# VH-VL binders against q9lj97: the designs that were tried, part 6

Target 1, 262 residues: q9lj97
Amino acid sequence: MSQEEQPKRPQEPVTYGDVFEVSGELADKPIAPEDANMMQAAETRVFGHTQKGGAAAVMQSAATANKRGGFVHPGDTTDLAAERGVTVAQTDVPGARVTTEFVGGQVVGQYVEPRPVATAAAMEAEVVGLSLQSAITIGEALEATVQTAGNKPVDQSDAAAIQAAEVRACGTNVIAPGGIAASAQSAANHNATIDRDEDKIKLIDVLAGATGKLAADKAVTRQDAEGVVSAELRNNPNLSTHPGGVAASITAAARLNERADI

## First folded at step 4 (VH-VL; framework fv_masavibart)

Design A20
Fold by ESMFold2-Fast, scan of step 4:
Order: C-alpha cells, then sequence, then structure tokens
Structure A20 (fold): chain C 262 residues (1-262), chain A 118 residues (1-118), chain B 110 residues (1-110)
C-alpha cells in the first residue's frame, strides 16, 4: 500500500461492533489482522477453505481497511481474541448444519447449510414441518461444545454452566440423579484433586450425547443463554467464559434461533 | 505401568449369555472413559460400547444395541460387558481400551476370545 | 453406519515414504479434529500411533505423521523399516457421539 494511492480516511477504524452484533468491550475494538488470520485458519480447518459469507472474509476486509488507515499493524491482535480465542463450531439439526463463529466467546458469524434427507420418513416429517429444520436445542448446543472444547478439563465453571443448561432444558429447579449436570459436578470435583492434566476428566466425556441424556429439551432462548453465561462467569475465578465453551455454544444457539424466520 | 487384562471369554451356544471383565491397574481408573472393541478373526476393528468415567453415559454399536450392556465398578477398577442373546457374528476377540478422551485409545488389553458356535 | 474408507493395501521399500488415506464425511473426519491411527501386528493388540489428527504419543517415532484435508485424513510413514509392516486403522469421532473405524490397510515392506 502507498500513501498516495490510499483513499482518504477521515473516519474511525472498523470495529467489531460496526460489522457484528457483539456487545461489551469487544464491540469497541478495531478488527486486527491476526484476529482475521485466526478466523481464516479456523474456517479452513473446519471447511477446507474460507467461507464466502463467513466471519473470516468480513474480518479480513475490516483488518485490511484498518491497516491501510493506520489503526492496526501486521501481526496485531486484539487482547480479547488473544486471551479468549477465535473458534468455529458446527451444530447438526434436523435438515441443516448450523455453523457458528466466535471471537472472545461472542458470535461474529453464522450460517445454515441445508442437509436434505431423501427418505420417505423425511417426506412424512415435512408434513409435520416443526420436526424438520427445527430450532437449535439446549442439548444440541451442549453437544456442539464437544467440537470446540471437548479436550478441556472440566472445572467448576463448566459444571455450573451445564447445571444451568439442564435446569432450563427440563424446566425444574433440581438436577436429575445420574444426569448430565450431576456428572459434570462429579467431574469438576474429581479434577480439583488430580495433579496431572492428562488424568483429568474432559468435557467430551460429560457432553457426548447430551441431547439423549436430558430428561427434556427445548429451543435455546436469549434468557436461557443469559442464565448459562451468568452461571459460568460467577463460578470462574477470573469472571470470564471459556472461548467455545458451554456459555459460548448456548449463546450462539440463542442468537441463531432469535434470527430465525418466526 | 498401565495394564488392562480381559477375562471371561470362551465358547458359547447361540442365544446364551456371557459376561466379560477387564481389570485395570496402573492409573486412576475412575477418571477415564472406557471402551469395548472387537475384532472378528481375519477382520478389522469394530467398536462395541463406550462408558463414561462415572457410568452415567453409555453408547452402543447398532449391531449390539439392546443385547449388550456395558458397566463399570470404580471401587474395583473393573469394566464389564454383559452379552445377551449371542449370535454367531459376535465371534471375535474382545479388547477393552482406555480413552483419556472419548475418541482415542492410548492403551489396549491383550483381548479375550469369544466363540459363538452354531 | 458407514465405515471410513482406507485402501486395502499399500507397499513400499525400506527408506521410502508411504501415505495411507482415510476418507469419511463432514459428520466424522470432516467435522472434528478427533482422528486417530492405530498399528496392529499379527496376533497383537492395536497400538495408538497418532491422535487428534497429527499428535504423537510419547514413544512413537517421528517417522509417523498425520494430517487432514477436508473429509480425508492421512497417515504418512517416512524412512520405512521392516518393523512397520502391519495393519493400520484410522478412527474418528462422529456427530452421533460414537466412534467409527476405517476398514484397515495392510502395509507390506518389500
Amino acid sequence: as target 1 above (262 residues)
Amino acid sequence: QVQLVESGGGVVQPGRSLRLSCAASGFTFDTYGMYWVRQAPGKGLEWVAVISFDGSNKYYADSVKGRFTISRDNSKNTLYLQMNSLRTEDTAVYYCARAPKWYSFDYWGQGTLVTVSS
Amino acid sequence: QSALTQPASVSGSPGQSITISCTGTSSDVGGYNYVSWYQQHPGKAPKLMIYEVSKRPSGVSNRFSGSKSGNTASLTISGLQSEDEADYYCSSYTSSSTLVFGGGTKLTVL
């Protein structure tokens, strides 16, 4: 880039809040080149290429503009992206695959890929269309966490978030004995006494098949997401949520459901 | 030294039951997911069942669903596979395997042979 | 319900490099970074060689490496040695929270 060829830039940098529906500190941050590179790498890892309508393309364009405007430099990354990460998660729902992209635990990109079924049973399901292409459920959002944080040792913040999710899915104030929340609490308690990370119980052990382990399930709402985020935050010593963790997955599901044509 | 030792294999008639055991030692058994994987003579690997660290979550291959039950006793460091309504196609060497993460097996037992004769 | 696709056999000479492919779908190999590779010598239990696509357990030679592109994972063995002659199996986590194995590949060191 030359100074003479650069269009005049009498404006502010392109921030996350300018191009994405994010809140808090992230919304005010200029999109940096390394943030965009991390998203591009995540999309390539998941899809084998950068998505045309994905967050990586938007972030690369914004980062390029910010670099030309002198607001960021090559190799720069936002503190939030460096601390909490950049992740991409996929959730399979009846009739579709939903891809959600996160920066710092907040949703910055999403799209739906139709996954048609070609059986007579699928045609019958279309007659009762609610059972096909349904909203993302709490159980499905919990299973999506396996892709982004399945290798994470279970801690007290994870257990609290999972408990909040189960209570909301079942509409009760008590967790099921031997259920997913009870298992998460047990895992967190065991892990607190284990010295080696390799020996600790991982989130995937608890969350695999979450949809089948819940006594009841429901579409994720914004209120459900707020409750899960609150539970994870107040049970974390640093008052933060894990990137691609339970709160992040539930939040992504809520946002996608809210954007649905209803 | 991690060790997994399977036992309980043998020759049984179709329709009968058999119970396999896997004795674990050398690691904290109650923090690991465990698998049963089988291999028919001259054939490839086929997963059979998986159980979470606390026994609250169990999954089965479609070929054995409704007939086999996986369980564990963490106080005895032992994994079990209860096999009911056995069929000739269940003939295989049965391995127990340790899963530090649900999707990979870092240690396997030596295997125990189950022969279902017709 | 479908097994991962591997070639039935592959062969190479000592010192050569060979690659074994493992092809699935977006619901297994393509959807997760949870691909493992196992080596099995005749009459022995399988041994973990690669996990999480490209990671090696302690004690596994750096001649073994793993990678993934889209729906296909690959195991590459460089500097082939006679003791590498074995059956090799890939496996992957699935969107059904289950595991699926490949059909296996017989490696012959000529």
Scores: ipSAE 0.388, ipTM 0.751, lowest interface PAE 3.4, mean pLDDT 83

Design A21
Fold by ESMFold2-Fast, scan of step 4:
Structure A21 (fold): chain C 262 residues (1-262), chain A 118 residues (1-118), chain B 110 residues (1-110)
Amino acid sequence: as target 1 above (262 residues)
Amino acid sequence: QVQLVESGGGVVQPGRSLRLSCAASGFTFSTYGMYWVRQAPGKGLEWVAVISFDGSNKYYADSVKGRFTISRDNSKNTLYLQMNSLRTEDTAVYYCARAPKWYSFDYWGQGTLVTVSS
Amino acid sequence: QSALTQPASVSGSPGQSITISCTGTSSDVGDYNYVSWYQQHPGKAPKLMIYEVSKRPSGVSNRFSGSKSGNTASLTISGLQSEDEADYYCSSYTSSSTLVFGGGTKLTVL
């Protein structure tokens, strides 16, 4: 009944690194109420409700605890979440739908929904005693980025990630003239001179039909993902990947392919 | 401010060719994807072709694949549609449209009528 | 030919609200938040009214709103006015990196 002040005790805020496998600046940030609200809205948009066991529930609990402890205030948003967003993205690949949840460009949740593949290739693999799951290619992962970040303006981080992806897909250390990487670099250079985000060239303009534009393609490996992530991070001032961007899609593909191998 | 002006339409016999042009002004043409969209008299909208900002990506509706070619000249702020092997069902008003994103058109031209008739 | 399904006609009285549906599949409307709505008056070029399911371009009345549930996108016009009488088309990006239009809906203001 009576609300009295509690004796003050040392208390640490619940940070992103305490509850999620995140790194860098985000890991040390207290989870803020608006971050949790943005994730809850994103989950409701994608799933039609807040996902049971999803990141929104975890973030909401942490933000409530942080408010009670005085570490954050109602309406507060983490700078990284405000700058790079809170995103729930679905990537459709042969044999699976991958739903990935991001804060500030880092994965805080991922759900794999296997889907039956009734293709001639899947049936052929079963008949000869091979895996029933098809490996996700670099081109397919790039096209999947259209679903998650197609309306994002192309910047230097995106161009670097796309270049790394093309080089790995083609097995060469040079990019094709007029190819997808060259297009991405051109887009990033033009966008650097444009003030309004609405007027900038978008990722979808570069990545639509990526599987048909690559000279060669291959199944995504962990090493491919590491190279693409590294390229995106080196060209990003906050050393993080963009929500639902190229590195995120390539990473999701690598994880799915690794599960199929095991 | 933003203007798209189509030209080159007219009456043509089946099997012949026609080239449409779209002159763009009031924006940086070289940073936008562009579409050709058509509308047969009294019918709905049908996309025809799309071209990326640098011309490296081009896609066509199945009904025109192999017959139509989309191109652009960024130095002249002009979009083109080369139409070969024209059929009576190609009769339509052809619109040039600006796509700041691949999937939405924020500005349209006035349209140019192409009539394919024997 | 269009792949997205719209009612051929809808009607309403001034001041009322009407809704136009646009039904596709998981490979277009369902999986992508890239649905646009266009208004076309007779003899005129189409005008963008809604993009990315629910966003309005500057200069478009807030009486126009968009939403999506599953494979169906909807355009709602509130406070219906005589100038709203027009054809309305939806469009969506597809998993084939193509665009698809709805067949169009003729709105009559009674």
Scores: ipSAE 0.406, ipTM 0.760, lowest interface PAE 3.1, mean pLDDT 84

Design A23
Fold by ESMFold2-Fast, scan of step 4:
Structure A23 (fold): chain C 262 residues (1-262), chain A 119 residues (1-119), chain B 110 residues (1-110)
Amino acid sequence: as target 1 above (262 residues)
Amino acid sequence: QVQLVESGGGVVQPGRSLRLSCAASGFTFSTYGMYWVRQAPGKGLEWVAVISFDGSNKYYADSVKGRFTISRDNSKNTLYLQMNSLRTEDTAVYYCARAPRSWYSFDYWGQGTLVTVSS
Amino acid sequence: QSALTQPASVSGSPGQSITISCTGTSSDVGGYNYVSWYQQHPGKAPKLMIYEVSKRPSGVSNRFSGSKSGNTASLTISGLQSEDEADYYCSSYTSSSTLVFGGGTKLTVL
């Protein structure tokens, strides 16, 4: 088209998609000053300060540039940020605290703080001057997905990722009848017949209590993460993984386990 | 038109058992999580139990754990609450409620059934 | 036996706005976007007014809005009407995969 051949505009707003890995309507929205202020307030509440190089800092810089360019005004808030919020959530898993930052329900930042596991063995090791951390398990990573994507409708890519996770946790190529993978597949099949996203079964319905529903569990390895990512990608028409979804949570767990010196 | 109709309430002695039922209609019951919530006379709401759409996942309030059992029969569109070892503190109106698409919230409620555990 | 803190009562005049707070911890209200609000008239079952912090079910007036800042969720009712006089309860998902309700707030429309 002739529009594709036109020279780049000398000044364009900095959008969410320009600085973060976000999708949909949010990606095309100019970052507004109140969005940045809300994130800064949320980070200060959680961290006690604005995180260096974090989402708040990026958003403040973008909002300032957008004000100078005349694309936004002081006090402006993106409709998606006003409607769905700007939030910072912390998930405590064995071996780590994971802090995830959201705008409009989409992940814009994630920080990992290693921490010792509060188990009898870890407590005893600390008494004798040792440091001990337990690895994050596949079931724990699946449960962590509830915080980042609990409200996501279950689709075939989620079901495939969950099946790969269960197979890896149990060390078998057969899914358990009535297990978490079977539940995910049932949800995805039902959701394929439903037109409205509000009426679809969500990930929280499947993944809550995942550690108690797996027949066996194991520490997440890089190979486990690669298998789960591959399953999610192969079963998504766009060949992509969902931000904050199953593959993202398993990948975060694998990285944390590498940092825990296990 | 979503409808939830509870039944099985009544007057019982402490230490006895009751089974409550909730008949669901107007929606695809097998695709929704379901709750039991209670309210003592003149007091606030207290959640009792939740069950996932396929019955594979169940959670209970600490006050009833080990005494109450939530179950469902998707072929009959019916939710159940088996209440054992009843105490005077269990006296309440018991509501069944449908979870919308975020667990832990309820978009439709039944009219409730009164359970009185007499001293 | 509430885990979430609400004021026992609030009052407002017809046409005004009121806000009801619901305060928890980082393990419930602060940690998750699964906060709901319920309206209960005497002798009736509760009715869902707000879910997932700020979302409104079909058939609920846009005079009702929800928000959250840190560990505190808020229900705001604008343009108060006599029919709004009721008990209001908040609830939240918890890190223990359980649900807790607030103690309830009695709204009186003066």
Scores: ipSAE 0.072, ipTM 0.519, lowest interface PAE 6.0, mean pLDDT 81

Design C10
Fold by ESMFold2-Fast, scan of step 4:
Structure C10 (fold): chain C 262 residues (1-262), chain A 119 residues (1-119), chain B 110 residues (1-110)
Amino acid sequence: as target 1 above (262 residues)
Amino acid sequence: QVQLVESGGGVVQPGRSLRLSCAASGFTFSNYAMYWVRQAPGKGLEWVAVISYDGSNTYYADSVKGRFTISRDNSKNTLYLQMNSLRTEDTAVYYCARHSRWSTYMDVWGQGTLVTVSS
Amino acid sequence: QSALTQPASVSGSPGQSITISCTGTSSDVGGYNYVSWYQQHPGKAPKLMIYEVSNRPSGVSNRFSGSKSGNTASLTISGLQSEDEADYYCSSYAGSNNYVFGGGTKLTVL
């Protein structure tokens, strides 16, 4: 109103809710420069560059506008981005790679990259093929990790992701004594004292037969994937998920369940 | 351990019927689509049929459409193939195979059961 | 009877590399990235070796590799060993929830 005779300038900060489909406290937060830098770094690790028109580009644009408006300063980070992380998870699904970008455990971007020779017919066949299957469960996604990362030594990020998965599968806030999460925590603690990788407990030693070791199981949802990704990130010094690891498998399962739902 | 065991094969005359069974163990059968694949003596593999995880959708090779029926009983962890109007060219080892959970391929196979249609 | 064309036989000596071709049409091999390869020893059930053109399941040697160019998929076996002697079948999705197999190739290790 009072600035109408002058060049327009942002009078309110650009928040997460203004540019992304996010909810809760995150939606009201101004996008900060360090949040954008974290996403840019994560995209570069996964893609080898930042995605044109992706979350990092949107966040950099918003953070620049917010700096110009005086709402944020260089080096500022939102509380949720600092506490829950900024991450990019990449999963391979039939005929495509699915990349999901998160801030504070909430999705801010998702990209489907077809395989080099994929056609419209191949993508259609993929969707039709998936309709033959039931929804993939959390236990099944954990077992699938054995195929992609079975020989990986168990670390604290794996243990945190497995704990989040068990809690979500069982609908409880505590892990079962002697369950897979307890086994993963034990393996991670043991491995911290071992020097040779070949002597460490591997993901296959923990996750084989996961469906039978869970007290309850359920179909994987996008919210389940967000929680598992967040847990793996917060317990990794690089604030990243392992390609083909637990978070990747849970994210792939959520994506496949979403596409198969008609 | 994951296992598929076929049964019901035997010698039968042309024009008659035969029912094959495939018993599944070591996995949650009700989550998987299933295949029947056959192999004539000394010849190659031929896809016969596929059935969805819940039995609601079935698809058949042109050579068996209208004669064969694929079905399943998830409460018994068992896959079936009802073969009607059998022909001498249906003589083959019949394999059941599991549809992959994450894609579209045959990841686990049974040992097969021999069906001989003789005239 | 087979929809996909494979050579009937191929042979090699231990330590060599061999390649088996699988030729279809734009409605199967050329139209989709759902090509799989199966190994079958005499009197045994087939075993999955390659899926989705070029991916290996856990437990399959990295000596086995797959590729595709246009309507032709290829299986390559490097460092050939005596236990590789078997029949090899390609398979492809063919649209409308249909599947096709190649006629099979007998690999002889000389």
Scores: ipSAE 0.136, ipTM 0.576, lowest interface PAE 5.2, mean pLDDT 85

Design C22
Fold by ESMFold2-Fast, scan of step 4:
Structure C22 (fold): chain C 262 residues (1-262), chain A 119 residues (1-119), chain B 110 residues (1-110)
Amino acid sequence: as target 1 above (262 residues)
Amino acid sequence: QVQLVESGGGVVQPGRSLRLSCAASGFTFSNYAMYWVRQAPGKGLEWVAVISYDGSNTYYADSVKGRFTISRDNSKNTLYLQMNSLRTEDTAVYYCARHSRWGTYFDYWGQGTLVTVSS
Amino acid sequence: QSALTQPASVSGSPGQSITISCTGTSSDVGGYNYVSWYQQHPGKAPKLMIYEVSNRPSGVSNRFSGSKSGNTASLTISGLQSEDEADYYCSSYAGSNNYVFGGGTKLTVL
């Protein structure tokens, strides 16, 4: 901006879609100061500090710019962040610990920490350029959900996501009688009649041992993740996914499998 | 077997209102997200509105936002579309469609109901 | 003028094979493996024939098959029968819970 040049044009807010690979309603929302504070608090709980290069740093920078531009005010929070949360979840998979950061049920950051190599044979394999990591399967991703959301009461969105996962793992368009998806639907129906959360069937009750309960299994692909996300989202009252839930675990597995291919 | 039956279509003048209904049978209606999709004469299908399984959340196409309201009554297995401030370009066959619970597609559709907006 | 491009019509004789194309962009057909095909007979509801590019629902004849290459999906009907005469519509997921649709193709058998 200068008087000798063109007059200053009004600035536009920095939105979630400007800095993250997010979609839908969240993409068009200006990043608000309280959203950034919630992410910083979540990162501090998980890592013991604000993660270097994590979503909190990006969000704080964007929120500060938005405050200076007059688009948001101190204490403001995005409706989606307030209603669906700002969370950081860790998923343990073979060979890695994946930390996934969410705003309003959508992934805004992901950090992969390789697990320590424990033997001389593994060290030798590393020297010759061999990879010891295997592709993560749908069953393994479902089991991983126990770590991030095991105590969550099973609802219709969980049941739909688990049904999508089973169908994709088995390559069919039918749910197996007495299978994991049938168990999840039964749990969701039962929980709808129960008043106290502590008396409800939890995700751990359904997903523990998922790999052994599926008739077939396969490596998680991007298409599998998108289908599971769609199923969970369509069957949630807020048309969103649960942070750290089934869709989140399947998405983390798909991304890890893609990184192993490169 | 699954059935979706639309009703309420007709001829109406611009600026007026019309309410469409979709009667669902043969499945647990309260377990499914539902869509309204329309097709104008000589054009492709266009998504209009979606409602979550319990009616707590709705989304609309930009072309109808602020004028149309989607709602449902799970006790009556019925989906509704309240259409206000109708325009000539809203002339279309309106379909009720059920979204799959575990996949990314529409598994059942109604026959459609014709809405003609003309003076 | 529709988001996905289909030929307005296609025709074939009984016993022949025909293919209907559905062309979109990298943000729908090219970006996702979520293409579905619907069959509509005059005065009837649309019926799902193919979902997620190449899968058939229970009860759909194996004469119907789907495929995709880049931004173009295809529905192939082998061994054409008179009952196949209908309008066919393609649809694709387009992200953010949105769907885009083709303008429809009228298949004439006889």
Scores: ipSAE 0.006, ipTM 0.459, lowest interface PAE 10.2, mean pLDDT 81

Design C24
Fold by ESMFold2-Fast, scan of step 4:
Structure C24 (fold): chain C 262 residues (1-262), chain A 119 residues (1-119), chain B 110 residues (1-110)
Amino acid sequence: as target 1 above (262 residues)
Amino acid sequence: QVQLVESGGGVVQPGRSLRLSCAASGFTFSNYAMHWVRQAPGKGLEWVAVISYDGSNKYYADSVKGRFTISRDNSKNTLYLQMNSLRTEDTAVYYCARHSRWGTYMDVWGQGTLVTVSS
Amino acid sequence: QSALTQPASVSGSPGQSITISCTGTSSDVGGYNYVSWYQQHPGKAPKLMIYEVSNRPSGVSNRFSGSKSGNTASLTISGLQSEDEADYYCSSYAGSNNYVFGGGTKLTVL
């Protein structure tokens, strides 16, 4: 790769795909000034200020370069930003506070802030656990969700989070036929046609035995947790994660594993 | 299903040795710390020892230090307890128990194996 | 002898509530939030009922609850039923990767 090839700076617009990990139509769009203004307003609403080095700052710099190059004009807005919005969501999960920034429904920034644990007992909990246990895997974190949300009917946000977990565990963008992600998507689609909650397929029906259903497994990283949280948030109409759900379990696992790393 | 099955118990004379085994199935054994806990006939539970997931760290109750050795073979999904210099007060049902994955407690227990130390 | 102090026995009638205490020191029960409770029926292996002071595993009735104040943890069983008759043991982390159990409490449902 990138270490071997020295890409030249073409005289072309700075696109979303040049500065963010986004896909589809958004990736090819030049970053427009009004997109950046909307993100700056959203960050100010949530944080009380604009984050240094955050998405708004990146977008403002890109939009300024694009204006100077003549690729966009003041007041221009990307069609996806106009149609699907520019949003910043903040959620609390076990062990962390996650703030996710979206343009057109895709993540352009995510900040995982470890939750302050100010008690001696909480500090001792971390030290004790790390001396005996191995790193927690993605499959194990999915199975742990059965204990906290096993009776929850599977919906589209759960299916998206499980799919993100499987692709991260396997290192591919292709889900396995008959695998855990395929089962979750099938369950979500089926449940959309069912009236009574007790008749719906539950998370326990999908996630039990998750370690054995994954083609490959790995230790949960902070980046894995960010991706899973993002997937669950993007596929929930209220832009929230379920307490004790998939994103919460993956985030807790990442936090514990991070403390184990020397 | 998650299961732990102890074996190796029996009758032995004081001063001799005995080795217990605990066969694990239904979970990834190599990810879990494991405990030995004993219970003398008609008495309460007494913690004996714990071993880390990889076998690198071992801790013992004062009553068995220097006499018992906990070990594991992750390739065989098996936990061991080597008991040396046995005393009559070591007579008990010996349980293996799995350390929790998400905290500090014992979540799965075997059915136990009886060790009787008598002359 | 046992490191943690429990009453030897407790009794109640069906539908009543009972509480079992577990008293240690600042080096175990008082120093950590790692108290667990186990139920044992005659001739059977122990079963986890409560972990980390007040949490219930899946499949354990809401009638079982745990709490802690200072050096004393408590297990409360509400709406007593005949199947609750068993021995109950508390356990705590005791520092230095050591663990201790209480002496056990025999619950009789009258």
Scores: ipSAE 0.094, ipTM 0.522, lowest interface PAE 4.7, mean pLDDT 85

